# Designs tried in a protein design chat: VHH binders against Probable tetraacyldisaccharide 4'-kinase, mitochondrial (LPXK). Part 29

Target 1, 363 residues: Probable tetraacyldisaccharide 4'-kinase, mitochondrial (LPXK), of Arabidopsis thaliana (Mouse-ear cress) (q8lea0)
Amino acid sequence: IASSLYGVALQIRRSLYRYSLLQKHRLPVPVISVGNLSWGGNGKTPMVEYISQFLVDSGLTPLILTRGYAGGDEVKMLERHLRGGPVKIGVGANRAATAALFLDKYGCVDSSSLRSFFDLHERAQVWTISEKIGCIILDDGMQHWSLSRDLEIVMLNGLNPWGNGHLMPHGPLREPLLALERADVAVVHHVDLITKQSLRDIENMIQGFKKSIPIFYSKMVPKYLFDVKNARSHVALEALRCASVLCVSAIGSADAFVKSIEMTGAHYVDRLDFSDHHLFEAEDVETMSRRAKGLEHKSNCKPIIVVTEKDYDRDPEILKCLDSYTVLVLCSELQITPILETDVDSFNYTLMKALAAKFYVSS
Key: E = the ipSAE of ESMFold2; O = the ipSAE of OpenDDE; V2 = 0.75 times the mean of E and O plus 0.25 times the DockQ between their complexes.

## First folded at step 12 (VHH; framework vhh_7d4b_2)

Design y03 (from x05 with S50L; at its last fold request DockQ between E and O 0.63; V2 from the best seeds 0.65)
Fold by ESMFold2, look of step 12:
Structure y03 (fold): chain B 363 residues (1-363), chain A 124 residues (1-124)
Amino acid sequence: as target 1 above (363 residues)
Amino acid sequence: QVQLVESGGGVVQPGRSLRLSCAASGFTFSDYAMGWYRQAPGKQRELVALISSGGDYINYADSVKGRFTISRDNSKNTMYLQMNSLKPEDTAVYYCARVQVWETSGKYRVFDYWGQGTQVTVSS
């Protein structure tokens, strides 16, 4: 009855008040922030997924915190990929309050267990996965947060690190640049799609904001496709070999998507680019169909239409209206790219060492 | 300061439709996920539908899937519930609720504010 709801509300409010005043927005588990510098294609969400899977494989249950507003289509992709595993994804307007409520609900791994987990000697042991929360990952960390962070990772889009080539305008870009000043690690995404000279230019600019910041590199690696009419289907990338492919996307890194498809060995690759975050409509479906028909004539092969997961998650049903064509969704994952002295092992070591510092006492 | 005011309830025959509205004030509406809950006599409050702050994630209870549609207009600070093909078991007080936190798995949800509720009665 209403008095039961009122009693629960009072208990929750008292718990939040206690955490707000007594915890000082510090948390008993390590906190990783993943942020981005520029708009779109930065690899932020794939990096959150990568770190989450790495922690799970290492025996800790992460909690991912997100606000879940305006850009929730990437959250839908993240949830689909992590569903069925131990990762918890919490959504709330206030991340400190969200963290406190999830830690109260699920518990947190105690300090001595976290110390053992992060010690280099103890990492060699097989660690049992705990249902308690052992680490928190802040998705989209560009904005000011009241939570204490133990590691700040900033993602940059290697194809467009500073914007569309216009002079940096006064205003919203300034806050992302300040995130570089606070960053502990920078990651240049899409490094497989830029020249070495462009990469060095990006590195120099990053180090202009923080002289000795560690820089790592990442790319998206295609893994499989699924049919829009059966999201549980699994289509091997080899299905695109010798095919005519129409790439359709409404994302900030359309060039990266198209280049990924070109690398599969397709005979012909054509593209139909919409503005970032465009919602497909019936008119667009007709355009896709007409373009696919034109490609069929040009290539003499039955065309396959390929979209990104982000475009699929925005409206899975509209793409099913392409009755006469196969429409596949490209599923990719982020991988750390080896460049000279950096690789996946050094990245993972850097993560673990930075988080372990929370528990070390220097002599 | 937070206020949630439901409207649109009433008495209807089985198979008919109603549209509920929830007017919100005292907070930044577009920052919060919102939900519709209902409580039938002698039962606990149960989730009917939840909508994310941007409207791009929607979840329905199995008992109302295909019959009810949740929506929101962030420019008007208003959430809606379109209730079609109403059944006697839909009879309840319907509450607008603000989501403080929710887990994407659906296993954990916390609501920090509720409205006064609006009665929906489905009878001949």
Scores: ipSAE 0.612, ipTM 0.828, lowest interface PAE 0.9, mean pLDDT 81
Fold by OpenDDE, fold request of step 17:
Structure y03 (fold): chain B 363 residues (1-363), chain A 124 residues (1-124)
Amino acid sequence: as target 1 above (363 residues)
Amino acid sequence: QVQLVESGGGVVQPGRSLRLSCAASGFTFSDYAMGWYRQAPGKQRELVALISSGGDYINYADSVKGRFTISRDNSKNTMYLQMNSLKPEDTAVYYCARVQVWETSGKYRVFDYWGQGTQVTVSS
């Protein structure tokens, strides 16, 4: 009954916006929405990071808007990854108001300049980046209809794209599957962790809702590590080569994490798995120490303890209690994976084309 | 109607502790970052501490770092400020504030609602 009511409420709200009974705010710069259909690590934040960096590299300063309540760990990761760069991350309950305030504070690139940017970009010419905001990226954009969007990206977790098919609270779905009709681009995340058959099933399902929607594919890849005692440090993955490593995690994809560590060339790899979203306690630290000590005896070298960013961001201080060991955090990034006729270039092209369309439809 | 009501202020001797509370109503408390401000006589209002909606981000003024602790209980719609090792310089009216917008870099913050304030006096 609760799920039904939730669904009805969503439909009513959407209908009100769809039929212009509720006013959508239009912003002077392109708006990209990155969302998902279900709760969980569907790659939204990593995609937001990717898009942000892509835009920066292209010459546009993006503003990321987030509500800031759910997914605090992801925001921390995003902030850490984008620290020192031109990307702005705004937090506010009302995203329309937040956007307006940021645009007032920092300015925005005018429409003529944006048009010029897209023209130059198409010709592979260089654009000088401005401190003014050139694009807005909505993190978890599927849930807020108050802002008009120029591009709607839906992330699908390849491991569990549809959950149990039920809306909250009976299922993990935050949005009806029919919401795929609103998406301009679909991205199947963790494509490296699913079977070909599963992938085909997902594609068929997506196409059943929207036949012509472009489908892209992504995965997470290790990039570097940092020391828990210095979050600004940068440790190359090669540091794990020939090392003994204890993988500690409280995530749903522990196997993938361990595999990534093995791929670094570590000689000895052990693992300590906790329940997903488990918050480490003092007793857990002792367990980690004990396990590390065991590995030390086995490998005849002092092991490095490696945790995920998600684990670190839940409680950075508790990990510092492992004073006798080097504790590193594995940082990963989203990578667009080439499958069939799709790749990173086609994805980027699709993004730019969609954003550019905002400036050419009125002519 | 948005309401912020501070409590817990008073007169204390140096070195003592106080705990301020801010009761929020009229909005979804868990959706907003919150903060404490203070204003001493003849001085400008200054930020004391800020806490994000989920408590993941916390910022303190340098003058209170290590002595004050900001926290929140979203289930109770309440924000707290534990003030330890109080100094005469901490004497001020303390205000609870709702953060409308903030930037993760800390370079930009907008506050849209304030409480009536609670007096904190630290004197021998």
Scores: ipSAE 0.704, ipTM 0.873, lowest interface PAE 0.4, mean pLDDT 89
ESMFold2 (binder alone), look of step 12: mean pLDDT 85; pTM 0.849
OpenDDE, look of step 12: ipSAE 0.535; ipTM 0.813
ESMFold2, look of step 14: ipSAE 0.608; ipTM 0.814
ESMFold2 (binder alone), look of step 14: mean pLDDT 85; pTM 0.852
OpenDDE, look of step 14: ipSAE 0.575; ipTM 0.832
ESMFold2, fold request of step 17: ipSAE 0.596, 0.575, 0.569; ipTM 0.807, 0.801, 0.783
ESMFold2 (binder alone), fold request of step 17: mean pLDDT 84, 83, 83; pTM 0.841, 0.837, 0.830
OpenDDE, fold request of step 17: ipSAE 0.676, 0.650; ipTM 0.870, 0.861

Design y04 (from x05 with A33T; at its last look DockQ between E and O 0.74; V2 from the best seeds 0.47)
Fold by OpenDDE, look of step 12:
Structure y04 (fold): chain B 363 residues (1-363), chain A 124 residues (1-124)
Amino acid sequence: as target 1 above (363 residues)
Amino acid sequence: QVQLVESGGGVVQPGRSLRLSCAASGFTFSDYTMGWYRQAPGKQRELVASISSGGDYINYADSVKGRFTISRDNSKNTMYLQMNSLKPEDTAVYYCARVQVWETSGKYRVFDYWGQGTQVTVSS
């Protein structure tokens, strides 16, 4: 019943916007929305990070807008990863209002300059990045209808793209599958963890809703580690080579995490799994210590404890209580995976083309 | 209409505790960062503490760190400020505020709505 009500509410809201009963705000800069159909593991935040870096590298300063609700871990991760760079991150429930404030504070690249940017980009000419906001990225944008979007990206979890087919709270779906019709680009995440058949099934499903939608593929790739005692540190993955490692996590996909650690060349790998989103307590620290000690005896070397960024971001301080052990946090990044005729270049091109279209149609 | 109503203020002796409450209405409380401000006589209004929508981001003024605890119950649309070890310097009108915007890089915060305030007096 609750799911049905949620669905009805979504439909009503959609209808209100469709019939122009609610006004959508148009912003002076391109707006990219990154959304998902279901909760958890969809790669939304990593994609936002990817797009942000891509834009920066291209010469545009992006503004990330996020609500910040129930996603504290994600915001922390973004802030940590993007710290010191030109990317702006605005947190606020009213995305339009937040955008307006940031645009007022930092300014925006004017339309003529943006046009020039896209022209130069196409010519592979150098563009000097401005502090002015050149693009806005909506984190979790599918549920935010108040802003007009120039590009709608939908992330799909390859491991569970459709859930049980039910909307929240009965199921994991935040949006009906029909919402795919609003998407300009679909990205199947965790493509490395699914079978070819599963992938084909997902593709067929997507195309069933929107035949012409570009489909891209992504995965998470371990990049580096940092010490819990120094979040600014960078430890190479090679540090785990030939080491004994205790994998500690409170995430839904612990197997993937452990596998990633195994792939680093660790000599011994043990694991301690907690329930998803579990907040570590003092007793848990003791459990970790005991498990680590056990591994030490088995491997005849002092193990390294490795946790995920999500685990770290929930409570960084509790992990420091493991003072007898080196505790590292595995940092991963989203990678566009080449499949068929798609790759990172085609994805980037698709992004740029979509953004450029806003200015060429207006001329 | 957005409303913020503070309660729990009063007169206490140094070293005692008070718990302030802020009841919010007229908006989706769980979507917004909230905060406490205070204004002492003859002084400017200053930030005491802030808490993000989900409670994941908490900030305290240095002057209250370790003594005050900010929390929220989204199911009740209420934010709290537990004030322990109160000092005469804590005497002020305390205001509940809604954060409109938070910028992560500079911890910049814009507040758009305020309550009427509740008086806290710490005196021997």
Scores: ipSAE 0.152, ipTM 0.560, lowest interface PAE 1.2, mean pLDDT 87
Fold by ESMFold2, look of step 12:
Structure y04 (fold): chain B 363 residues (1-363), chain A 124 residues (1-124)
Amino acid sequence: as target 1 above (363 residues)
Amino acid sequence: QVQLVESGGGVVQPGRSLRLSCAASGFTFSDYTMGWYRQAPGKQRELVASISSGGDYINYADSVKGRFTISRDNSKNTMYLQMNSLKPEDTAVYYCARVQVWETSGKYRVFDYWGQGTQVTVSS
């Protein structure tokens, strides 16, 4: 009964965004925006981390800006992964004000130094690490910003590229398509989990909206684990080799998680799958203990319980109640997956060229 | 017009409890990190506790950790401070504050709005 009213509200929102575009602010450093079409599983936060680390390795200090909406588990993961490095993570509802305040606090790399950096981008050269901010990365989602962007990247979840609904060319699900209209680059995430036909369908839909948009591909790659009782611990994947493992998850891709654990060479693997986004309770901890005890009998060794980062970040404290067992959190990184002419080198090159364009276009 | 209104202050004996409330209006409360500050006579304002917009990031001053609990109810646009085991050194004016920006490292934080304050006095 409210479909017509929602359509009008969307048009009003679009009109306000066009007005905001006329009032955009330019910053003295490059600005990358990473957005998404769907909630969760699209690789947005892992991509922000990837770009941040690439810039650090290249000698620039990034500032990541988030608005601080719901879902603070993404910020927790990002902070944990980037801790100890030079990356700054700022939270504030007003992106332009947040950027201005951080640039005032830390300073920014001057324009001649940035020009020199981008003139050398293909030479694999390293600059001295600086406390000054050299690039800003926006965690944008579907949010509208008053800041001018030098590069707009849109992440799509290959398993569910159009969100939790049907693709609707009209009606109230229109907002994801606005992100594609403004995108400079599209990235299809979880390409290792979809069929070739699904990938072609996604590519055709993207190119139906913007024919010349570059499309890249990504997946998550397991790297290490940490103990829930010490988030600063670092456990090699090889610790699971020949072990008995109970995989516990409340995510939409539990099969991929379990397969990752099986590939470590674990001897016995059992699984306990909860509904996506399930928040663990004391009853669930009891269930985990009972299941682990059963696996202990079958394997004649004490199992290791493994969870995902998302499950950990939803409630880190509940998992510490499992005093009888080692509980480890699987940490993964985003990897650009080569398909035909695309690969990590072409993605990084595309990033650098887009950012360099800020300094080559005059008058 | 951003408004922050504290309530729940008073005079209490040492070892007792108080609960402060901060009613917020004039902005989207659920978008902002909020904090409690206090100022004792002749001293500068100091952070007591802060809580992120989703409630996931909570910080306490060492002097109150284990005794005070910060919380928020985004559906009621209200932040709370439960103060247990009060000591004479907790005597101060307590202010509700809105955080404009914060850094996850804890190295940088800026506030843009403050309440009028509510007096808490801990005495025999």
Scores: ipSAE 0.608, ipTM 0.823, lowest interface PAE 0.8, mean pLDDT 81
ESMFold2 (binder alone), look of step 12: mean pLDDT 81; pTM 0.805

Design y05 (from x05 with S30D; at its last look DockQ between E and O 0.58; V2 from the best seeds 0.51)
Fold by ESMFold2, look of step 12:
Structure y05 (fold): chain B 363 residues (1-363), chain A 124 residues (1-124)
Amino acid sequence: as target 1 above (363 residues)
Amino acid sequence: QVQLVESGGGVVQPGRSLRLSCAASGFTFDDYAMGWYRQAPGKQRELVASISSGGDYINYADSVKGRFTISRDNSKNTMYLQMNSLKPEDTAVYYCARVQVWETSGKYRVFDYWGQGTQVTVSS
């Protein structure tokens, strides 16, 4: 009985000691940091998911580390997308302590096996997945200096790459842009939503801070839907073809969302736009129901209501109150967009080369 | 410096309800997941419920599902445990705990700070 309390106290003491050691040393597995210079819309969390799936497909089990702040719709989305696979998602305020505890719990792939993995991967050999942790991914890692990292990826929102400021090479935003000098890779997100001139301006600014930095490009691509009443459901986009659809959103990019639904081949698409970040209430559900009834009358068929992942994750339960209608959530994933000589293969090669280099500097 | 203070324990009849509170101080409450665990006389300590920092991830022990509800109010730095339909087997000391790390799967959690506990007794 007393042994249980002593055992718990001893475990806590061990964790504190291991935390101290990690602040002094590099971790025994590769560490990838994915971060950004500004808030929102930059593709950070979708990139963490992309890298995680790439590593799994390559035969390594990743551990994702996040702080999991209140309102954690991004962590919910990540967990939902990676559920059922080998990826571990650890949450803790202290990244180094979290890493130490997870490596102790699950084990880590030994250095010789990791070196063999990188040698075999370059030769296109299939590696058997180990349940031990083979790589750590820091979600929001650019702003976290307590843990050594082997690759720094910075995401930029192509629609607003410099936050709310103006693009001024010698103005008040210059100091935040100097953080790009620490990045190993830059990725411009939402390149499908900006002009060629805007993209050129972004590229020139990035290269002004780090001339040789590799720049890649990404966008979000719709992949499937799920029913709000069953988050494990998987509905093909083709289910919207020839349907009447009511698009409901409270996001900053409602036009892009509606265009994505129109591209499915829906017969009729209506929209109900709320202000960005609006939290749906019971009154809003009634408004959605009234709009859907109107569309049903005009089309002589029952419409499908479609929402974004962000709107769902803000309150997964409120949309279940639309009992009379099918409500689906549009799920998208990040894709590396080919531009000139960049593509997914060159991006993946750049990742693997950078991670493999960890094992050369220690020998 | 971290302090966790439980309150709301007492003696109640079977079938009644109690609400436990945990007042937290000495750290940024919003950054941490929290949990309730209990220890009955002669038994090992068991996790009763846990809640993420934002309230999005909640787990319950099978023995309390449907009867207990964990919640938190980050503006008051307080976590709660609403305990309905109490049974004699719920008799235990209930402890508030801070989660150092947790896995979103629910398979792994580590607690680093514990309260002094509050007694709950369910008797006829």
Scores: ipSAE 0.607, ipTM 0.812, lowest interface PAE 0.8, mean pLDDT 81
Fold by OpenDDE, look of step 12:
Structure y05 (fold): chain B 363 residues (1-363), chain A 124 residues (1-124)
Amino acid sequence: as target 1 above (363 residues)
Amino acid sequence: QVQLVESGGGVVQPGRSLRLSCAASGFTFDDYAMGWYRQAPGKQRELVASISSGGDYINYADSVKGRFTISRDNSKNTMYLQMNSLKPEDTAVYYCARVQVWETSGKYRVFDYWGQGTQVTVSS
């Protein structure tokens, strides 16, 4: 019943916007929305990070807009990863208002300059980045109808793209599958963890809703580690080579995490799995210590304890209580995976084309 | 209509503690960061502490760091300020405020609604 009500509410809201009963705000810069159909593991935040870096590398300063609720871990990760760079992260419930304030504070690249940017980009000429905001990225944008979007990206979890088919709270779906019709681009995440058949099924499903939608593919790739005692540190993955490692996690996809550690060339890999979203307590720290000690005896070397970024971001301080061991946090990044005729270049091109369209149609 | 109502203020001796509460209504409380301001007589209003919607980001003024604790209970639509080791310098009207926007990389915050304030007086 609750799920039904939620669905009805979504439909009503959508209808209100569709019939122009609610006004959508148009912003002076391109707006990219990154959303998902279901909760968890969809790669939304990593995609936001990817797009942000891509834009920076291209010469545009992006503004990320996020609600900041229920996704505290994600915001922390973004802030940590993008710290020191030109990317702005704005938090506020009203995305339109947040955007307006940031645009007022930092300014925006004017339309003529943006046009020039896109022209130069096409010519592969160097563009000097401005502190002015050149693009806005909506984190979790599918549910925020108040802003007009120039590009809507939908992330799909390849491991569980459709959940049980039910909307919240009965199911994991935040949006009905029909919401795919609003998407300009679909990205199947964790493509490395699914079968070819599963992938084909997902593709067919997507195309069933929107036949012409571009589909891209992504996965998470370990990039580096940092010490829990110094979140600004950078430890190469090679540090785990030939090491004994205790993988500690409270995430839904612990197997993937362990596999990633195994792939680093670790000599011994043990694991301690907690329930998804479990908050570590003092007793858990003791358990970790005991397990690490056991591994030490087995491997005849002091093990490194490795946790995920999500685990770290929940409570960084408790992990420091493991003072007898080196505790590292595995940092991963989203990678666009080449499949069929798609790759990172085609994805980037699609992004740029969509952004440019806003300015060329007006001319 | 957005309403913020402060309570818990009073007169205390130095070294004592007070707990302020801010009851919020008229909006989805768990969607917004909140904060405490104070204004002493003849001084400008200053930020005391702020807390994000989920409580993950907390900021304190240097003058109150280690003594004050900001918290929130979203189930009760209430924000709190535990004030320990109070000093005469803490004497002020304390205001609850809703954060409309904040930036993760800095101290930039925009507040759009304020309470009426509650008087805190620390005197021997």
Scores: ipSAE 0.378, ipTM 0.714, lowest interface PAE 0.8, mean pLDDT 88
ESMFold2 (binder alone), look of step 12: mean pLDDT 80; pTM 0.813

